# VHH binders against UDP-N-acetylglucosamine transferase subunit ALG13 (ALG13), part 2

Target 1, 122 residues: UDP-N-acetylglucosamine transferase subunit ALG13 (ALG13), of Homo sapiens (Human) (q9np73r231to352)
Amino acid sequence: LFRKLTAKDASCLFRAISEQLFCSQVHHLEIRKACVSYMRENQQTFESYVEGSFEKYLERLGDPKESAGQLEIRALSLIYNRDFILYRFPGKPPTYVTDNGYEDKILLCYSSSGHYDSVYSK

## First folded at step 3 (VHH)

Design g25 (from f11 with S30R S33T; framework vhh_h_nbbcii10_fgla)
Fold by ESMFold2-Fast, scan of step 3:
Structure g25 (fold): chain B 122 residues (1-122), chain A 127 residues (1-127)
Amino acid sequence: as target 1 above (122 residues)
Amino acid sequence: QVQLVESGGGLVQPGGSLRLSCAASGFTFRYDTSYALGWFRQAPGQGLEAVAAISTSGGSTYYADSVKGRFTISRDNSKNTLYLQMNSLRAEDTAVYYCAAVEWYSGDLYPSHYDYWGQGTLVTVSS
């Protein structure tokens, strides 16, 4: 396994996914925008997992200075038709974060500091 | 505020069957949730052992070798409940059974990875 480091900013989840999809982190803002649009279009699916205003949550999520996480991974799995595999613990097997039955995967590494990096199985 | 409430434990004779239930609150059993669910057990004087786990979608299941072919894990998303159907019970299945949930895992068998635990229900297999 090889860990490809992402820029240490609030967009690191989207950067790690950009790296997996396009072999470049530069598309992270496009991925963030796609995530926001998908969640807005599928409000009934996601709104029950958000405390308070769903509209304000999406406005915040659209800001590149705001971090993304678990709920966004669920949306991105459906958008890109890939299941997410997360490496959290050194020496332990990965976590299958989503299990939608997709053949293609997105491999990420997650640290306790809330940072995401890309993973390649070589 | 994830809460897990177990039921269905009790005394049963060798070769008998029991069904354990785990009612979950604080999240829903839908394909889009991040929670995976599992059953773990601890026999008297032993460590915690993984029994079975089920993915968020219910499409993937994992079983310990000691229970394969005898136990079946399932989830009912309409009732927000996890089940463990235990058949062909043996004396060595005697243990406290725990329901557990984890936020990032889909069908993991590692107890140290599970974030939320029920109080446990005692299963005694004895004549």
Scores: ipSAE 0.011, ipTM 0.212, lowest interface PAE 9.3, mean pLDDT 80

Design g28 (from f11 with S34Y; framework vhh_h_nbbcii10_fgla)
Fold by ESMFold2-Fast, scan of step 3:
Structure g28 (fold): chain B 122 residues (1-122), chain A 127 residues (1-127)
Amino acid sequence: as target 1 above (122 residues)
Amino acid sequence: QVQLVESGGGLVQPGGSLRLSCAASGFTFSYDSYYALGWFRQAPGQGLEAVAAISTSGGSTYYADSVKGRFTISRDNSKNTLYLQMNSLRAEDTAVYYCAAVEWYSGDLYPSHYDYWGQGTLVTVSS
């Protein structure tokens, strides 16, 4: 396994996904925008996982200074037709975060500090 | 939880040898784990410089050009300890030497890639 480090900022989940999809972290803002748009268009699917105002949640999510997590991973799995595999503990098997039956995968590493990096199996 | 403790620093004459140790706790080298370990140094009045790195799985090693052929990085999984064997020491090798570790990584010579750091051990090369 090989870990491709992302910039240490609030956009690290979107940077890690950009790296997996495009071999470059520069598309993280476009991925964030796609995530916000998808969740807004599918409000009935996602609003039950959000406490308080769904619109305010999406407004915050659109800000590059705001971190993203598991709910966004679920949305991104559906947007890009890939299932997410998350490595969290050295020497332990990964967590299969989504299982939508997609052939292609996105492999991420999650540190205890709340940071996401990309993982390559080769 | 992860701690790294360096030892073995001291005063040595030019051309001499010294062996540094880094005792790791909070994780194991032997348990089907993916860690990279490295040595970095900071000379008086200078910035942090890479020295060497090693992966715990596979044992791949990386060296800065300034130390290739003189220094050897190794690990002892049974003692959970990282080593740096320093031969043919020069005055310009005088520095505080730091041990560092990072999870889920093959290793490289970029300090910013390492998450856990020791307190450092001073090596002085002087007559």
Scores: ipSAE 0.016, ipTM 0.353, lowest interface PAE 7.1, mean pLDDT 86

Design g29 (from f11 with Y31L S33Y; framework vhh_h_nbbcii10_fgla)
Fold by ESMFold2-Fast, scan of step 3:
Structure g29 (fold): chain B 122 residues (1-122), chain A 127 residues (1-127)
Amino acid sequence: as target 1 above (122 residues)
Amino acid sequence: QVQLVESGGGLVQPGGSLRLSCAASGFTFSLDYSYALGWFRQAPGQGLEAVAAISTSGGSTYYADSVKGRFTISRDNSKNTLYLQMNSLRAEDTAVYYCAAVEWYSGDLYPSHYDYWGQGTLVTVSS
């Protein structure tokens, strides 16, 4: 396994996913937009996980200065039909963040500082 | 900082029921979906044993074989509280019960994966 580094900014989750899907980080804004649109279209599924106004949450999520996390990973798994595997620590097993039964996977590395990078096994 | 505070322990008779609560602070279940939460226990003179775990993001649950069908783990996002509903209690369930949290694991039952721990609450099952 090797780690491919992403830019150290608030879009690092979307950049790491862009790298896995398109072999380039440049599509991170399109991925963020797709995530926001999907969550808005499926408000009943996601709103119970959001404290306060769901619409305000999505407005913030649309800002590239805002970081994203596991709720967004759930949405992105369904959007792109891939399950997410997260590597956190050397020597520890990976975490299967989603398990929707998708054949294709997205492999990410997460540091305790909240940063996401892409992972490749082959 | 992350803090976990257990409550609800006490004395119950065999066959009885008890509900444990774990109040979380320093993160929010509804905002920090990367966390998984678990219950672990330690009987007098014994090592730490896994009981149950739940992910905040997917609601996936995991149970030790010794408690499957008797215990139910759940969470309340509005109260930022984790629960363990314990039914059909047995003398061997007597232990100090600990609430634990970990970031990014899916709620497995390996204590070494959990980073944050509460102080524990005593459950005694005795006539």
Scores: ipSAE 0.005, ipTM 0.193, lowest interface PAE 10.8, mean pLDDT 83

Design g3 (from f11 with S33L; framework vhh_h_nbbcii10_fgla)
Fold by ESMFold2-Fast, scan of step 3:
Structure g3 (fold): chain B 122 residues (1-122), chain A 127 residues (1-127)
Amino acid sequence: as target 1 above (122 residues)
Amino acid sequence: QVQLVESGGGLVQPGGSLRLSCAASGFTFSYDLSYALGWFRQAPGQGLEAVAAISTSGGSTYYADSVKGRFTISRDNSKNTLYLQMNSLRAEDTAVYYCAAVEWYSGDLYPSHYDYWGQGTLVTVSS
């Protein structure tokens, strides 16, 4: 396994996913937009995880300066029909973040500073 | 760096109450579910037992059957602090209580899923 680095910004989750899906980080804004749209269309599923206004949460999530996390990973798993596997610590086994029964996977690396990179195996 | 510091342990008589606190640093309580907190305990001569867990949003909570109805887990976002209110304490609740955090919350109470641990606080229930 090796780590493909993403740009160090608030969009790094979407950049890492773009790399997994399209072999390029340039589609991160499209992925962010798809995430926001999906969550808005499925408000009943996601609003219980958000305190306060769900509308304001999505407005904030649409800003590329805002970071994304596990709630967005759950939405993206459903959007792209892939389960997420996260490598967090060198030498440790990965975490299966989602387990929706999808055959295809998205492999990410997460540092405790909140940064996401893509993972590849030869 | 994530750091968790427990406080509030001590000696209490059966039927009494205690409130444990866990002060978190290195991350904030917000809408990011990757920062979830839980309480675990280890009684003398026993393994780690899950007690309660709460999502970062507070939208979901889990309790062990042995404490359900007696213990309440809560959080305060402004203080970045997790609480465990323990009521109707029994001798069998005697244990070292640990605060733990996980960056990727699965909604479960498995110790192996938690990444960061506090030093523990001793709770003794004895007459």
Scores: ipSAE 0.000, ipTM 0.196, lowest interface PAE 10.6, mean pLDDT 80

Design g33 (from f11 with P111E; framework vhh_h_nbbcii10_fgla)
Fold by ESMFold2-Fast, scan of step 3:
Structure g33 (fold): chain B 122 residues (1-122), chain A 127 residues (1-127)
Amino acid sequence: as target 1 above (122 residues)
Amino acid sequence: QVQLVESGGGLVQPGGSLRLSCAASGFTFSYDSSYALGWFRQAPGQGLEAVAAISTSGGSTYYADSVKGRFTISRDNSKNTLYLQMNSLRAEDTAVYYCAAVEWYSGDLYESHYDYWGQGTLVTVSS
């Protein structure tokens, strides 16, 4: 098990996922756009998790300066047919963020500074 | 590049204490560091055995059953140094002790997960 670092910016979740899917962080904007589009198309599934205007939330999410989190992870799990495993606490077992029954996984780690990196098994 | 240098080994009598140090260079010990650290040992004629590991934050530690209650692992991020405090030493603790690092979020006791190794320091417990 090793951690591959992503750029420290607001797109770090999408960069970490890009790394897992494509072995490169450069596709983070495409992943962000896919996430926004999927959530808009499936508003009934996601709107209850958002306070206030769902449309305004998605407009903000489309901005590369805005960070993303667990709601977006749920959407991305469905988009890419992978379940997400998150290493959060040093020395602790990971959290299974999604459990949709997908055999393929995306492994991430999360620091308390709000930063996401990729994880790989040896 | 990552370098680990152990020190503090030597001859000690049963029941005695010894503190090992591991000085790291080429990376820093910090919350944002992806490096976790551990101690492993190899006794004469035996394979490598995990001893203890510590997470990047120092908040979580792991110990082999054979050393629980006797050994304490710690790290000093300001000095970029890992320590192993060994108390109540026994003849069976005689081994070469290695410090190891992995570019990893948390510590564990699996030797195969560690990428960087020091050259080792000999600890002999006898009277």
Scores: ipSAE 0.000, ipTM 0.113, lowest interface PAE 14.9, mean pLDDT 79

Design g35 (from f11 with A101R; framework vhh_h_nbbcii10_fgla)
Fold by ESMFold2-Fast, scan of step 3:
Structure g35 (fold): chain B 122 residues (1-122), chain A 127 residues (1-127)
Amino acid sequence: as target 1 above (122 residues)
Amino acid sequence: QVQLVESGGGLVQPGGSLRLSCAASGFTFSYDSSYALGWFRQAPGQGLEAVAAISTSGGSTYYADSVKGRFTISRDNSKNTLYLQMNSLRAEDTAVYYCARVEWYSGDLYPSHYDYWGQGTLVTVSS
């Protein structure tokens, strides 16, 4: 497996996903917007995982300077019909973050610094 | 201490074959080692370029377009050794060949991503 590095900014999850879906990081803002819209439309599914105001959480998530994480991965799995596999520790099995039964996968690497990169097996 | 030692370089005629070896010490090529490995080369008067890379499991490989179909990268975890089988050699393959380690999965083949390097072995393709 090979890691494809993403720009080191708060949009790195969306950049890594853009790379997996479109072979380019340039669509990260569109992916972020799709995520926000989906979560707003499916508030009942996601609001219990958010502390405080869900509306304020989504307002912050829409800012490209705000980081995203596993809650957003759950939303993106449903948006793009792919299950997410996360590599965290070298030489250890990955974490299957989602298991919605999708054949196609998105492979990500997560570092201890909170950074997401794309992973390619070919 | 981590050390990578290349061997197998030498003079070969165009169209010939050569196998390079890279013996690793100070870490192990096992499930627990988790290191990807690559071959880089530097031709006279040129910069360092990636030739081939192999993942920690050995299941994924990369090859530069100039060597695809001619070179094969492999690893033997039980011998702690990385190999590069070079077939159908051309004069343009003349270079010092280096093996290198990267601690984590990487799709980038930039030298700056690799943390340990061998001293290099010279391959000269000439009649």
Scores: ipSAE 0.000, ipTM 0.122, lowest interface PAE 15.6, mean pLDDT 81

Design g4 (from f11 with S33M S34T; framework vhh_h_nbbcii10_fgla)
Fold by ESMFold2-Fast, scan of step 3:
Structure g4 (fold): chain B 122 residues (1-122), chain A 127 residues (1-127)
Amino acid sequence: as target 1 above (122 residues)
Amino acid sequence: QVQLVESGGGLVQPGGSLRLSCAASGFTFSYDMTYALGWFRQAPGQGLEAVAAISTSGGSTYYADSVKGRFTISRDNSKNTLYLQMNSLRAEDTAVYYCAAVEWYSGDLYPSHYDYWGQGTLVTVSS
């Protein structure tokens, strides 16, 4: 497996996903916006995962300086019709973050620094 | 911020039972399907020994050979709490028991794979 590095910023989850979907990190802001819009449109599905104001959560999530995580991965799985497999290197087996039955996958690597990179079979 | 707080330790006679609890904050069991949880123990002068681990989905459980059939790991999503039911306790089970958590991982019995740790609770099995 080949680990393709993403820019080390708060948008790294969206950058890693952009790389998997479009072979380029440059679409990370579009993916973030799609995530926010999807969660807003499906508030009843996601609001129970958020403490406090759901609208304020989404307002923060729209800021590229804010990190994203597992809740956003669940939304993105449904948006892009792909299941997420997350690798931690070295010595940890992959985690099947979502299991919605999608044939296509998104492969990500998560480091202890809180950083997401993209993963490919060469 | 992830915090884990163990409770339920104490003195018990050989053959007795105890249930340990681990209260989690900073993440939710029902919503965070990517957190794996485990119990680890350390006897005086010894290294960390794995006891049991459970995936967040509850679909996989792992037990050290020394505790299989005697201990049961479980979670209660409504209480955001991890449990370890310890039956048929032996003197060799005497140790400080630690709750541990790790993100983005299915769980296993290797302490080095866990990122968040509680303060520990002492279990003494003595006649």
Scores: ipSAE 0.012, ipTM 0.275, lowest interface PAE 8.9, mean pLDDT 83

Design g7 (from f11 with F27R; framework vhh_h_nbbcii10_fgla)
Fold by ESMFold2-Fast, scan of step 3:
Structure g7 (fold): chain B 122 residues (1-122), chain A 127 residues (1-127)
Amino acid sequence: as target 1 above (122 residues)
Amino acid sequence: QVQLVESGGGLVQPGGSLRLSCAASGRTFSYDSSYALGWFRQAPGQGLEAVAAISTSGGSTYYADSVKGRFTISRDNSKNTLYLQMNSLRAEDTAVYYCAAVEWYSGDLYPSHYDYWGQGTLVTVSS
């Protein structure tokens, strides 16, 4: 397995996904915007996982300084029709974060610093 | 960011029961939470020891041999809370109990694998 490093910033999840989808991190803001739009359009599905105002949550999520996590991964799985596989510990099997039955996968590595990188098999 | 706060510690007699709670806060911590959770303890003058762990889904639980059959770990993802039900308490269970969380992992009994830690709650078992 090959780990392709992403820029260390709050957008690293979206950067890692951009790398998997487009072979480039430069589309991370477009992916963030797609995520925000999808969650807004499907508010009833996602609002139960958010404390307080859902609209304020989405406003914050639209800021590139805001980190993203599992809730966003679930939205992105549905947007891009891919299931997410997360590698964390050397020698341990990965975690299947989503299992929606999609043929195509997005492979990520997650470190204890809260950082996401892309993973490739060669 | 995830913050963990333990509660429910106190003084209890040998053979008694106690329920510990760990309240977690963060943007995503629900039934679909990415966090595996654990309880660890440190007795006076001793190192940190594993007690129990529960998987992200809650479908798998892990226990140290010293507590099997006496303690039960559980989680309520809707309240972002981890629990430890302690029955048949013994003097050797006296310790500061810490809850811990690790994201994107199935859970285990190794403290080094956990990223977020509470401040601890003291449990004293004495007559």
Scores: ipSAE 0.000, ipTM 0.175, lowest interface PAE 10.6, mean pLDDT 82

Design g8 (from f11 with T28Y S34T; framework vhh_h_nbbcii10_fgla)
Fold by ESMFold2-Fast, scan of step 3:
Structure g8 (fold): chain B 122 residues (1-122), chain A 127 residues (1-127)
Amino acid sequence: as target 1 above (122 residues)
Amino acid sequence: QVQLVESGGGLVQPGGSLRLSCAASGFYFSYDSTYALGWFRQAPGQGLEAVAAISTSGGSTYYADSVKGRFTISRDNSKNTLYLQMNSLRAEDTAVYYCAAVEWYSGDLYPSHYDYWGQGTLVTVSS
């Protein structure tokens, strides 16, 4: 396994996913918009995980300066029909973040700084 | 930004009790979180020793043999706070106690596996 670095900004989760889906980080804003739209259309599924106003949460999430995390990974798994496997290098076993029964996977690496990168096998 | 702030340390007599608190900011326990949390300590002249760990929401607890049956780790997701209830304290429990967190890991008793650390709170068991 090897780690492909993403730009170190607040959009790094969406950049890492863009890399996995399209072999390019340039689609990160489109992925962010898809995430916001999906969560809004499925409010009952996601609302209980958000403290306070769900609509205000989505307004913030739409800003490219805002970081994304665990809740967004759950939404993106359903949007793209892929389960997420998260690696923490070095030496830690992978975490199976979602288990929706999808055949295809998205492989990410998470670092202690809250940063996401893509992972590839040979 | 992830921050952990310990409190509740102090001077206590052997056989006494203390409850340590760790207030977390920059992430939420109640937010479908995969943060594992732990307590670690460093006694004078010793290295970091594991005390207890608790996995993500609804998870498992782990204890070092030296504290099992005397200490209890718990988390309150509504208060975004980790606790360590310390009973039957001994002189050997004298140490600086650190709160630690790690994301996307099930939690264990190895300090090197934790990414975020508090500043520590001193517990002195006088004897």
Scores: ipSAE 0.014, ipTM 0.378, lowest interface PAE 7.5, mean pLDDT 84

Design g9 (from f11 with S106Y; framework vhh_h_nbbcii10_fgla)
Fold by ESMFold2-Fast, scan of step 3:
Formats: sequence, structure tokens, C-alpha cells
Structure g9 (fold): chain B 122 residues (1-122), chain A 127 residues (1-127)
Amino acid sequence: as target 1 above (122 residues)
Amino acid sequence: QVQLVESGGGLVQPGGSLRLSCAASGFTFSYDSSYALGWFRQAPGQGLEAVAAISTSGGSTYYADSVKGRFTISRDNSKNTLYLQMNSLRAEDTAVYYCAAVEWYYGDLYPSHYDYWGQGTLVTVSS
């Protein structure tokens, strides 16, 4: 397994996903926008995971300086029809963050500092 | 916890040889290890420069052009230790040498890609 590093900024989750989908980090803003749009269109599915105003949460999420996490991973799994596998602990098996039955996977590494990178199996 | 400790630095004459060691603790360099390892150096008044890197995955090695043919990076899984064999040393090789490690990465010569760093060991090449 190889970890491919992403820029250390608030968009690192979207950069890591861009790398997995397109072999390039440059699509991270498009992925962020797709995530926001999908969550807005499926408010009933996601609003119960958000404390306070859902619309204000999405407004914040649309800002490139705001970090994303597990809730956004759930949305992105459904958008791109891939299940997410997350490597967190050295020498430990990864966590299946989503299990929607998708054949294709997105492999990510998460550090305790809150940073996401891409993982390649070859 | 995770720690890298360099040793083997010292004073050596031009044309001489020196071997640096980096002892790892808190994790292992075994077949199930996903750590890429590297050597980096900082000369007086200069920035951090890459020297060599070795990947756990596939056993690939990478060298800066300035050291190719003179330096050899290697690892010993049984001793959990990274080595740098330095031959044909030049005054320009004088620097503090740092050992570095990063998880689940094939390794490269970019310092910003490494997460764990040793304290460094001074190598002085002077007559």
C-alpha cells in the first residue's frame, strides 16, 4: 500500500477523493460543490446528523477553508457509487466507513491531526 | 512512542567513508510495515536537502543527483534500523543528517512528505 499525500489545507478530504477519482487533486472544489448540492437535495437523509441549521451547515461546507468529515464521506459514497475504506492506525486493518454494496472503493488515510490522504494498493 | 534516533556522525577527511544508522522504536520495519524511510540533510546556512529514500513497498530506492554512486541507503528489518553508507565524502557533504519516516507511502525526496523525524547527527568533512 502507498499513501499519496494531499495539500495540507481544509480541502484535504476533497483533494484525496479527487486523486482517487481523477488521478489529480485539481477537482477538489468541484467535488465539494457536488457534495453540498447532493446534501441539499437530500436534506431528510442528512439533517438529523447536523446540530442546528442545516442550511447554515451547507453554507459553511461550501467555503474552501472549512474541513469536511464522516458525514460528507457518506454523501460522497452515494454520489460516486463507491464505498470508503479508511486507514487510521499503523499495522491495523482499515475501517469500512461506508458499506453500501458498491464494488468500487475509495481508499483514504486519516491522521490524528485531521488530515486525509489517498491510498493506492499498487 | 514513535522515535527515530540517528548515530554514526563525526569528523572525517575528504575521500573518507562514514556509516550513519537510524534506530526506530515504537514501530517495525518488517514485511508488514508500510513505512517509507529517508535521509535528509541541512548544511550550514542552507535549507533542508534530500539525500536518499527507501520504500518498504517494493524495495525501491531514490537518490539525489549529488550523492548518486557515492551513498547507499539500506534497511535491516531484523535490527529495525535504517542505514546510510557514505563513500568518497566531500567538504560539501558537511551537514546535519536527519532520518525521516512516513506511513503507507512509496517514498520520495520531498521533506514535506515525511511525518516522523530524528534529532539529527552532525557530519563534518574537513582536512
Scores: ipSAE 0.000, ipTM 0.140, lowest interface PAE 13.7, mean pLDDT 82

